# VH-VL binders against TBCC domain-containing protein 1 (tbccd1): the designs that were tried, part 17

Target 1, 147 residues: TBCC domain-containing protein 1 (tbccd1), of Danio rerio (Zebrafish) (Brachydanio rerio) (a4qp31r305to451)
Amino acid sequence: PPGSRLVLMSQVCKQTLAKDSEKLNDVNIKLHRCSEAFIYLLSPLWSVTLDKCRNSTLVLGPVRTSVHIQSCENVRVVCVAGRLTIGGSFNCTIHSLTPTRPLLLPGNASLTLGPFHTQYPTLEDHMASAGLAVVPNLWNQPLLFGV
Below, E stands for the ipSAE of ESMFold2; O stands for the ipSAE of OpenDDE; V2 stands for 0.75 times the mean of E and O plus 0.25 times the DockQ between their complexes.

## First folded at step 8 (VH-VL; framework fv_roconkibart)

Design a6 (from t2 with heavy chain I52S L55F A58T; at its last look DockQ between E and O 0.83; V2 from the best seeds 0.00; counts 0 for: pae E 5.0 > 2)
Fold by OpenDDE, look of step 8:
Structure a6 (fold): chain C 147 residues (1-147), chain A 119 residues (1-119), chain B 112 residues (1-112)
Amino acid sequence: as target 1 above (147 residues)
Amino acid sequence: QVQLVQSGAEVKKPGASVKVSCKASGYTFTRYAMNWMRQAPGQGLEWMGWISPIFGITTYADKFQGRVTFTLDTSISTAYMELSRLRSDDTAVYYCARDYGFTWEFDYWGQGTLVTVSS
Amino acid sequence: DVVMTQSPLSLPVTLGQPASISCRSSQSLVHSDGNTYLHWYLQKPGQSPQLLIYKVSNRDSGVPDRFSGSGSGTDFTLKISRVEAEDVGVYYCMQGTYYPYTFGQGTKLEIK
């Protein structure tokens, strides 16, 4: 069923990874210890977790539930997501479209939040599939938790 | 048919900047990434970096970081490469090349632009 | 950086005879997605490079079947079964697996 699968991408280093496959539809994605990587996952996803990634750029298709960024450094994330959480991360830039307020957990430093400006031909269909809309977008209204 | 047409030869002084254009036709410009390479006289090929029209993302080789800038004008299907603080060893033929599907298969190349840097 | 080493650097060939070019990488070119992004280009005299072989063994559109690519991991080979006059030029292998993407030194094929 949707949201039951997990795809782990671990230790992708100095590579470009680009996928727009139906095999990624409604899948949970975990990026672990990726470094100097450019990752494009242009499908409607269930959830995405970035853990201990560095010097990388991640461009995601619409994420139905949540994008969680933890313990990352110098990471750029571009995403449409139901929820966005960021903790323990340094010098990261997140360009997002989210109907909920981003949750900033403890341990962050030098974070930059920006709006979602990216598009690709099937983005609208993917957003519809993920149950996400263009409005509202609360990317600039973060909540600080335990900070 | 797919074509990449680059701007004409340039002669520059050391310390100056040069901007080379690459006009694309025969395909959907925004669907393919553009790479830049150069080739010094009598030498091999050197990859400089790439730009994605869809995402507006640029990646530069470390050697050129801080000195090169890739830009796009999607309204006229044109890519640009600007190299600043020119040195004599920047003398080379510069090429734009289309990347087929982020596989680094450069299936179409511009005709090249000679940039000469001399005092 | 991944170093690409071609051999030979100069390749004089008699028309109609076969030719072989070796390309070795300093590390495995198997990408995390399972593909091997090793490509071959030909630059004819006074022209821009053109794609010959992509991903080790696939001929690009319009490339004659006398061209073939093979190899795996770190060792790759480009073969021409019967060299023709139009095959004159410099051949480059290129890896597209790791940043920065790097080319071999080039192999200059000439007719004897």
Scores: ipSAE 0.660, ipTM 0.885, lowest interface PAE 0.9, mean pLDDT 94
Fold by ESMFold2, look of step 8:
Structure a6 (fold): chain C 147 residues (1-147), chain A 119 residues (1-119), chain B 112 residues (1-112)
Amino acid sequence: as target 1 above (147 residues)
Amino acid sequence: QVQLVQSGAEVKKPGASVKVSCKASGYTFTRYAMNWMRQAPGQGLEWMGWISPIFGITTYADKFQGRVTFTLDTSISTAYMELSRLRSDDTAVYYCARDYGFTWEFDYWGQGTLVTVSS
Amino acid sequence: DVVMTQSPLSLPVTLGQPASISCRSSQSLVHSDGNTYLHWYLQKPGQSPQLLIYKVSNRDSGVPDRFSGSGSGTDFTLKISRVEAEDVGVYYCMQGTYYPYTFGQGTKLEIK
């Protein structure tokens, strides 16, 4: 069933990791302690958590529920997501399309938020399957904790 | 018929820059990453980095970081490589090559562009 | 950086005889995804490189059956069962597992 599986990708270092969409459809992804990596997960996903990743670039297919970015440093994320939450992260850049206001938790510094303007061949179909077709983009309207 | 057609040979002085173009045809340009390699006279091949047209993401080999820039013009299916602050040891044939599915299998290459750097 | 070492660097072969080229990497080429991104290219005189073998042992489309690749980890081999005149050129192995991606120094195959 959708959302029932978890895939952990841990300690990917100095590599490009790219996955076909079929095997990742509707799974929960945790990316943990990846460094100096390029990670492409171009399928409709259920949720994604980035934890303690650094100096990396992540390009995600549409994420049905949430993208959580925590304790990351020098990370670039490109995503379409139902919800976006960022905490404890430094010098990160997030280009997103999200119909909910991004939630910025305590502990962030030097974050850059930008719009999602990227195209790939199956993007439209993936957005539809994730329930994110024809939605407004609230990337620039975050909810903040603190100053 | 997949083709990658590169711009013509260049002669440059040290300190100058060069911009090599690579025009693609015969395939969906946005489906493939473009890689750049070079080959000094009588030497082997050296990977310089890649650019993906579908994400605007570039990766440069550390050796070229700060001197090389890859760009794309998707409206004309063309990739560009610009190398600045040229030195005599940058004299080489520069190649573009496409890469499918992030497998680093360079199945089609441009014809090569000779860049000569001499005083 | 992963160093790719080829041997021999020069390979004179009589037409119709077999040829073998070795490629060794300074570390395992097994990627986090389980694949081994070791590829072989041929650069014929005056031409751009062309892909022969990808991911150790898979022939690219249109590559004759006389070419085969094998190996694992750090030790890889390209074999030509019967050398033909069109096989003349420089053969390169290349790894795409770790940044920066690197090539071997080349093996020049010549007809005696």
Scores: ipSAE 0.256, ipTM 0.755, lowest interface PAE 5.0, mean pLDDT 88
ESMFold2 (binder alone), look of step 8: mean pLDDT 92; pTM 0.938

## First folded at step 10 (VH-VL; framework fv_roconkibart)

Design d1 (from a6 with heavy chain G101R; at its last look DockQ between E and O 0.46; V2 from the best seeds 0.00; counts 0 for: pae E 5.4 > 2)
Fold by ESMFold2, look of step 10:
Structure d1 (fold): chain C 147 residues (1-147), chain A 119 residues (1-119), chain B 112 residues (1-112)
Amino acid sequence: as target 1 above (147 residues)
Amino acid sequence: QVQLVQSGAEVKKPGASVKVSCKASGYTFTRYAMNWMRQAPGQGLEWMGWISPIFGITTYADKFQGRVTFTLDTSISTAYMELSRLRSDDTAVYYCARDYRFTWEFDYWGQGTLVTVSS
Amino acid sequence: DVVMTQSPLSLPVTLGQPASISCRSSQSLVHSDGNTYLHWYLQKPGQSPQLLIYKVSNRDSGVPDRFSGSGSGTDFTLKISRVEAEDVGVYYCMQGTYYPYTFGQGTKLEIK
């Protein structure tokens, strides 16, 4: 069933990890303590959490629900997501297409938000599979938590 | 049918820069990463880094960081490697090679470009 | 950096006899995805390197079946069951599991 499985990718270091398998369709992904890594997950995903990652680049296929970025340093993320949440992160760049306003939690510094601009084969089909094919992009309208 | 054709040999003085081209044909250029290696005369192979055409992402080996730049021109299916502040130990044959699906299986290599750095 | 150590560095072989090349890595080459990205290349005299074996034991297209690869973790071997004249050149192992990606020093195979 969609959204029922979790895949943990922990301590991916100094590697390129590229997956485009249908085995990852509608899976919850947690990337934990990855460093100096290039990670490409080019499938329609259910949710993604990045936790304590540093000096890494993440390129995600469309994420149906949410991308959570927490406690990351020097990370670049490229994603299409239903929701985007960022907290406790330093010197990170997020290029996104998201129909909800990005939520910025406490503890961030030196964040850069930008528009989504990548293309790969099957991207349009993946966006449709995630329910994100025809949605507005609010990447530049973040909300700050705590007010 | 897959071919990688590199630019011709170069002779440079210390302190100069060199830009080597690698023109690809016979495959969809934007689907594969391009790697660069070099081989000093009588020596082994050294990986310099890679560039991904579909994501615009580069990685440079630490020893070349700050001196090397990889670029692409996707309209003519060509990759470029530029190495600056040349010194005599940069004399080598430089190779481009195609990476099959991020597995580092360099299945096609360019013919090599000799760069000679001499005073 | 992962250090790749080949032995021997020079390998004179009688035509028609077997040859074996060892490659050791300074750490396990098992990737987080479960694969081992250990590859072998041959550079014939005056040519670019060419892929022989990928992911430890898989022969590239057109590579004769007298070439075989084996090993796991940190220890790997390339074997040639019967050396032919066209096998002359330098053999490199290479790891693609951890960047910077690194090659062994090379093993120069020559016919005695």
Scores: ipSAE 0.214, ipTM 0.752, lowest interface PAE 5.4, mean pLDDT 88
Fold by OpenDDE, look of step 10:
Structure d1 (fold): chain C 147 residues (1-147), chain A 119 residues (1-119), chain B 112 residues (1-112)
Amino acid sequence: as target 1 above (147 residues)
Amino acid sequence: QVQLVQSGAEVKKPGASVKVSCKASGYTFTRYAMNWMRQAPGQGLEWMGWISPIFGITTYADKFQGRVTFTLDTSISTAYMELSRLRSDDTAVYYCARDYRFTWEFDYWGQGTLVTVSS
Amino acid sequence: DVVMTQSPLSLPVTLGQPASISCRSSQSLVHSDGNTYLHWYLQKPGQSPQLLIYKVSNRDSGVPDRFSGSGSGTDFTLKISRVEAEDVGVYYCMQGTYYPYTFGQGTKLEIK
């Protein structure tokens, strides 16, 4: 069922990953210790977690539930997501469209938040599929938790 | 028959910009990424970056970041490479090449565009 | 950056004789997806490069069977079973596994 599958991408270093497969639909993605990577996952996703990634660029299709960024450095994330959480991260830039206020957990430094400005041909369909077709964007209204 | 036809030779002064075009035909333009390479006279090949019509994204080699811009005009199946702040060591033949969906197999190449930068 | 080292850089060959070009990478070219993105190109005099071999050992369309590619990890070889006059040019190996994508120095094949 949707949201039951986990795809782990670990230690992707200096590589490009570009996928737009239906096999990614409603899948949980975990990126672990990726470095200097360019990762493009352009499908409706269930959730995405970035853990301990560095010097990387991540462009995501719409994420139905949440994008969680933890312990990352110099990472750029472009995403449409139901929820966005960021903790323990340094010098990261997130361009997002999210209908909920981004949650900034403790341990962040030098974060830059910006609006989602990217598009690809099937983005609208993917947003609809992810239940994010017509939502407000609260990218610039973060909540600080435990800070 | 797949073809990539590039614009003609250019002569530029240092500090100027050059924009090279690459017109594709014989295939669905939006289905394949376009890569750009260059080759200085008597030298080897150097990868500059790529642009993906499907993803609508560009990736530049760090060496050219901030100085090169890839664009597309899908209505005429044309890719463009603009290089700014030209210097003498930018003198080279510039190539566009089709990529088989991020496998970096450049199966079709343009004929090349000589860009000469001289004072 | 991944360094691609070709040898030899100059390859004089007698017509009809075999030729072999080595390409070594500074690190393994096995991509996280399991593929090895090592390709061979030929640039004939006055022409654009053309794809010969992709992913180590696959001949591109129209490439004669006298061309073959082999290797794994960091060591790769392009072989020509019997060199013909039309094979003259500069051969390049290229890795597409790691950013930035890099080429070998090129091997200039000439007829003796």
Scores: ipSAE 0.754, ipTM 0.899, lowest interface PAE 0.7, mean pLDDT 95
ESMFold2 (binder alone), look of step 10: mean pLDDT 92; pTM 0.934

Design d2 (from a6 with heavy chain T103K; at its last look DockQ between E and O 0.86; V2 from the best seeds 0.00; counts 0 for: pae E 3.8 > 2)
Fold by OpenDDE, look of step 10:
Structure d2 (fold): chain C 147 residues (1-147), chain A 119 residues (1-119), chain B 112 residues (1-112)
Amino acid sequence: as target 1 above (147 residues)
Amino acid sequence: QVQLVQSGAEVKKPGASVKVSCKASGYTFTRYAMNWMRQAPGQGLEWMGWISPIFGITTYADKFQGRVTFTLDTSISTAYMELSRLRSDDTAVYYCARDYGFKWEFDYWGQGTLVTVSS
Amino acid sequence: DVVMTQSPLSLPVTLGQPASISCRSSQSLVHSDGNTYLHWYLQKPGQSPQLLIYKVSNRDSGVPDRFSGSGSGTDFTLKISRVEAEDVGVYYCMQGTYYPYTFGQGTKLEIK
């Protein structure tokens, strides 16, 4: 069922990874210790977790539930997501469209938040599939938790 | 009939900047990344970086970071490469090349633009 | 950076005879997606480079079947079964697996 599968991408280093496969539909993605990578996952996803990634750029299709960024450094993320959570991260830039207030957990430094500004041909369809077709964007209204 | 047509040769002084254009035709410009390479006289090929028209994302080789800028004008299907703080060892033929589907297969190349840096 | 090493750097060949160019990478070119992004280009005299072989063994459109590519991991070979006059130029291998993308030194093919 949707949200039951997990795809782990671990230690992707100095590579460009581009995927737009239906196999990614409603899948949980975990990026672990990726470095100097450019990753494009252009499908409606269930959830995405970035853990200990560095010097990387991530462009995501719409994420139905949440994008979680943890312990990352010098990472740029472009995403449409139901929820956005960032903790323990340094010098990261997130361009997002999210109908909920981004949750900033402790340990962040030098974060930059901006609005989602990216387009690709099937984005609208993917947003609809992810239940994010027509939602407000609260990218600039973060909540500080435990800080 | 994909074509990449680059701007003409340039002669610059050290310290100056140069901006080379690459006009694309025969395909949907925004769907393919554009790469830039250069070749010094009598030397091999050197990759400089790429730009994605769809996402507006650029990647520069470390050697050129802070000195090179890739831009696009999608209205006229044109890519630009600007190199600043020119020095003599920047003398080279500069090429734009289309990337087929982020596979780093440069299937179409511009004719090249000679940039000469001389005092 | 991944170092691409070609051999030989100069390749004199008699017309009609076969030719072989080696390309070695300093590390495996197998991408995380399972592909091997090793490509071959030919730069004819006074021209821009042109794609010959992509992903180790696939001929680009219009490339004669006398050209073939093979190899895996770190060792790759470009072969020409019967060299023709139009094959003169500099051949480059290039890896597109790791950033920054890098070229071999080039192999200059000439007719004896």
Scores: ipSAE 0.746, ipTM 0.898, lowest interface PAE 0.7, mean pLDDT 95
Fold by ESMFold2, look of step 10:
Structure d2 (fold): chain C 147 residues (1-147), chain A 119 residues (1-119), chain B 112 residues (1-112)
Amino acid sequence: as target 1 above (147 residues)
Amino acid sequence: QVQLVQSGAEVKKPGASVKVSCKASGYTFTRYAMNWMRQAPGQGLEWMGWISPIFGITTYADKFQGRVTFTLDTSISTAYMELSRLRSDDTAVYYCARDYGFKWEFDYWGQGTLVTVSS
Amino acid sequence: DVVMTQSPLSLPVTLGQPASISCRSSQSLVHSDGNTYLHWYLQKPGQSPQLLIYKVSNRDSGVPDRFSGSGSGTDFTLKISRVEAEDVGVYYCMQGTYYPYTFGQGTKLEIK
């Protein structure tokens, strides 16, 4: 069933990891301790967590539920997501299309938020599969939590 | 029939820049990454980086970071490599090569473009 | 950077006899996806490189079955069971597992 599987991708270093397989459809992804990596997961995904990644670029297919970015440094993320949460992260850039306001938890510094500009041939179909639309996009209206 | 046809040989002075073109035919250009390599006279091959038409995302080898730029014109199925601040040790044959998926198995190569950098 | 070391650098072979080229990497080439992105290319005189073997042991389309690849981790071998005149050129191993992607220094195969 959708959202029932977890795929852990740990310690991807100095590599490009690219997946567009239907086997990743509707899975939960955790990227852990990746460094100096380019990671392309071009499937409709259920959720994605980035934890302790550094010096990396991630391009995600549409994520139905949430993208969590925590304890990351010098990471660029390009995503379409139902919800975006960022905490404990430094010098990160997130280009997003999200219908909810990005949630900024404590511990962030030097974050850059920008609009989503990435395209690939099956993106439109993947967005439909994930139940995500191109509007509204609230990338520039973050919420702060933990004042 | 997959084919990569590169622009002709160039002679440049130190400090100039060069832009090499690589025109693709015989396949769906937007589905394959383009890689650039070079080979100095009498030397082996050196990878310079790649560009993906799908994402507009580039990767440059550290040695070339800040001096090289890859671009694409998808309307004419053409990739470009521009190398700036040329030195005499940039004299080489420059190759474009198609990467099947993200497997780094360069299955088709251009014919090569000789760039000579001399005073 | 991953250093790729080939041996021998020069390989004179009698026509019809076998040839073997060794390639060693300074670290394991096993990718996080479980594949090993070790490839072999042949650059014939005056030509661009051409892919022979991808991912250690897979022959590219149109490559004769006299070419075979083997190995794992850091140690890899290209074998030619019976060398033919069209096999002359420089053979390169290349790793596509870690940035920057790197080539061996080349093995020049000649008919003696």
Scores: ipSAE 0.347, ipTM 0.773, lowest interface PAE 3.8, mean pLDDT 88
ESMFold2 (binder alone), look of step 10: mean pLDDT 91; pTM 0.925

Design d3 (from a6 with heavy chain T59K, light chain N35K; at its last look DockQ between E and O 0.82; V2 from the best seeds 0.00; counts 0 for: pae E 2.7 > 2, SAP .515 > .496)
Fold by OpenDDE, look of step 10:
Structure d3 (fold): chain C 147 residues (1-147), chain A 119 residues (1-119), chain B 112 residues (1-112)
Amino acid sequence: as target 1 above (147 residues)
Amino acid sequence: QVQLVQSGAEVKKPGASVKVSCKASGYTFTRYAMNWMRQAPGQGLEWMGWISPIFGITKYADKFQGRVTFTLDTSISTAYMELSRLRSDDTAVYYCARDYGFTWEFDYWGQGTLVTVSS
Amino acid sequence: DVVMTQSPLSLPVTLGQPASISCRSSQSLVHSDGKTYLHWYLQKPGQSPQLLIYKVSNRDSGVPDRFSGSGSGTDFTLKISRVEAEDVGVYYCMQGTYYPYTFGQGTKLEIK
C-alpha cells in the first residue's frame, strides 16, 4: 500500500542522480550521507528524509506527508510538501511550498527559507496526485520548537 | 536538426573578462542541460561545468569556481559562459554541448569559440 | 578526481585493418543508479568533438557498426573493425559518473 515502501539512497557522492519513475510513487525516501550530489526525484513521493547530507542539491517531486532534514550541512532543497521539519542543520537553503508551518527543531544555524520557484512538465499532475494541487504556502511562517 | 551556434573568436588582455554565447535550435531548449568544455591549443578536453535551464541550477568544476558564470536567455534559447580574470593559460577553444537527459552524453556540440589571452 | 588513462596515445593504422583503444579509470565508473557513464568521442581534424559511443557500448545515431565499445568497472575498450580514412582524428574517453567529469588524454588515430 502507499507509504509502505522505503527506498534508501546512501552515500551518493559527487554525482547527479535523476529519477522520475513510477516506482517512486508514494514511496518513503531516505537520503543518507550524500555528499556533493545533485539529486532529482521527480515523482509524487510519500515522505523524504535527509540525514547527514553535505554540499548537495535536492529537487523533489511533491511529497504527500513530510520532508525531514536532519544534521545536514550546505544543502539546498527544493520541494512541495505537506510538512517540513529541519533540525541540527547548518547553512541550508530550503525553497518550499507547504500548507503547514515549517517546524524548526533545535540545532540549526544559518538557515534560509524561500518560496517554491521550480517548474517541470509533470509537476501539476504530481501535485494533484499528492493532494497538494491547491494549498496555501506557509513557507515564511516557521515554528521554532525547543530553541 | 539540433544546432548549437557559438559566438565568434575573442582576443582579450590578461585580467579582462570574456562572455561566449551558445544559441540552440531544433529542440526544446529548457529541457536539456548545457555543458561547457574547453581545449587549449594542442591539448585535450576539459570539462568546466553545466547549467540546467529547467531548474536554474549550475555546477562548476572546482578549478573555475568563482571565476566562471553560466547564464541563460531562454527567450532566445541562448546559453552564456563568462570567464573573468583571464590569464594566458585560459587561451583555448571553448565549446558548449547539450546533455541528453542528465546522462552526460554530449550528443550535440557547438562549433567552438577561440579565446586568446595575450598582453 | 577520477583519472582517465588512454592507451595508446598515438595509433597509426593501415586502411582496412582493425584498431583498438584502451581507456582505464582510476576508480569504478558504476554510478549509484547502476549504470556506467563512460562515453567515447571523436574529434576529427579542425572539427568539434562528436559522440561515438555512450554508456560503454551504445552507438550514437549515425555511427557505423564498425565501431564498438565494451568494458566494465575500470577497463574500457573502443574497437574499430576496419579503419577507414574518415576515422582519422583524436578519440577521447570520458566519464560522466563523478564530478568533475574527466576526459582521457586522447588517442590520435592516423593512417600509415
Scores: ipSAE 0.894, ipTM 0.944, lowest interface PAE 0.5, mean pLDDT 96
Fold by ESMFold2, look of step 10:
Structure d3 (fold): chain C 147 residues (1-147), chain A 119 residues (1-119), chain B 112 residues (1-112)
Amino acid sequence: as target 1 above (147 residues)
Amino acid sequence: QVQLVQSGAEVKKPGASVKVSCKASGYTFTRYAMNWMRQAPGQGLEWMGWISPIFGITKYADKFQGRVTFTLDTSISTAYMELSRLRSDDTAVYYCARDYGFTWEFDYWGQGTLVTVSS
Amino acid sequence: DVVMTQSPLSLPVTLGQPASISCRSSQSLVHSDGKTYLHWYLQKPGQSPQLLIYKVSNRDSGVPDRFSGSGSGTDFTLKISRVEAEDVGVYYCMQGTYYPYTFGQGTKLEIK
């Protein structure tokens, strides 16, 4: 069933990891401790968590629920997502299309948000599959939660 | 029929820049990444990096970082490689090559462009 | 960087006889996705390189079945079951698993 599988991609280093298989459709992805990597996951996904990654670039297909970025350094993320949450991250750049306001948790520094400007051949079909085909983009309206 | 046609040979002085073009035909240009390699006279092949039409993402081999720039002009199906601050050891034949999917299998190559750097 | 070492560097072969080229990497070429991105190219005299074998053992389209690739981990082999005149050139192994992507030194195959 959709959203029932978790795929862990740990310690992807100095590589390009590229997947566009329908076997990733509606899968939860966790990327953990990746470094100096280029990661393309060009399928409609259920959720994505990015944890303790550095010096990497990620291009994600549309994510139905959430993209969570935690404890990352020098990472660039390109995504379409239902929700976007970022915490504890330094010198990261996120280009997004998201119909909810990005949530900025404590511990971020030098964070750059920008609009989504990516195209790949099956993108529109994948956005429809994730329920994100015709939605507003709130990339520039983050919510800040701190003390 | 897939073809990659590169610009002609060039002679440059040390310190100059060179821009090599690679015009693609016979396939959907925006579906494939373009890789650049070089081959010094009488020597083997050296990978320089790639550019992908997906968000214009580039990867440069560390040796060339800061001196090389890859660009695409999708309106004319052309890739470009610009190498600056040329040295005599940059004398080589420069090749563009198409990536076979996301696996970096170079299935079609351009004819090569000789760049000679001489005082 | 992953060092790719080919042997022999020079390979004179009698027409119709088999040939074998070894390629060894300084570390395992098994990618995080479980695949091995080891490729073989042929550069015929005066030509650009052409892909022969991709991902260890898969022949590119139009490559004769006398060419075969094998190996795993760090040790790989290209075999030609019977050498023909058109096989003359320099053979390169190449790894696409780790940045920077690297080539072997080349093996020059010649007819004796």
Scores: ipSAE 0.468, ipTM 0.839, lowest interface PAE 2.7, mean pLDDT 90
ESMFold2 (binder alone), look of step 10: mean pLDDT 92; pTM 0.935

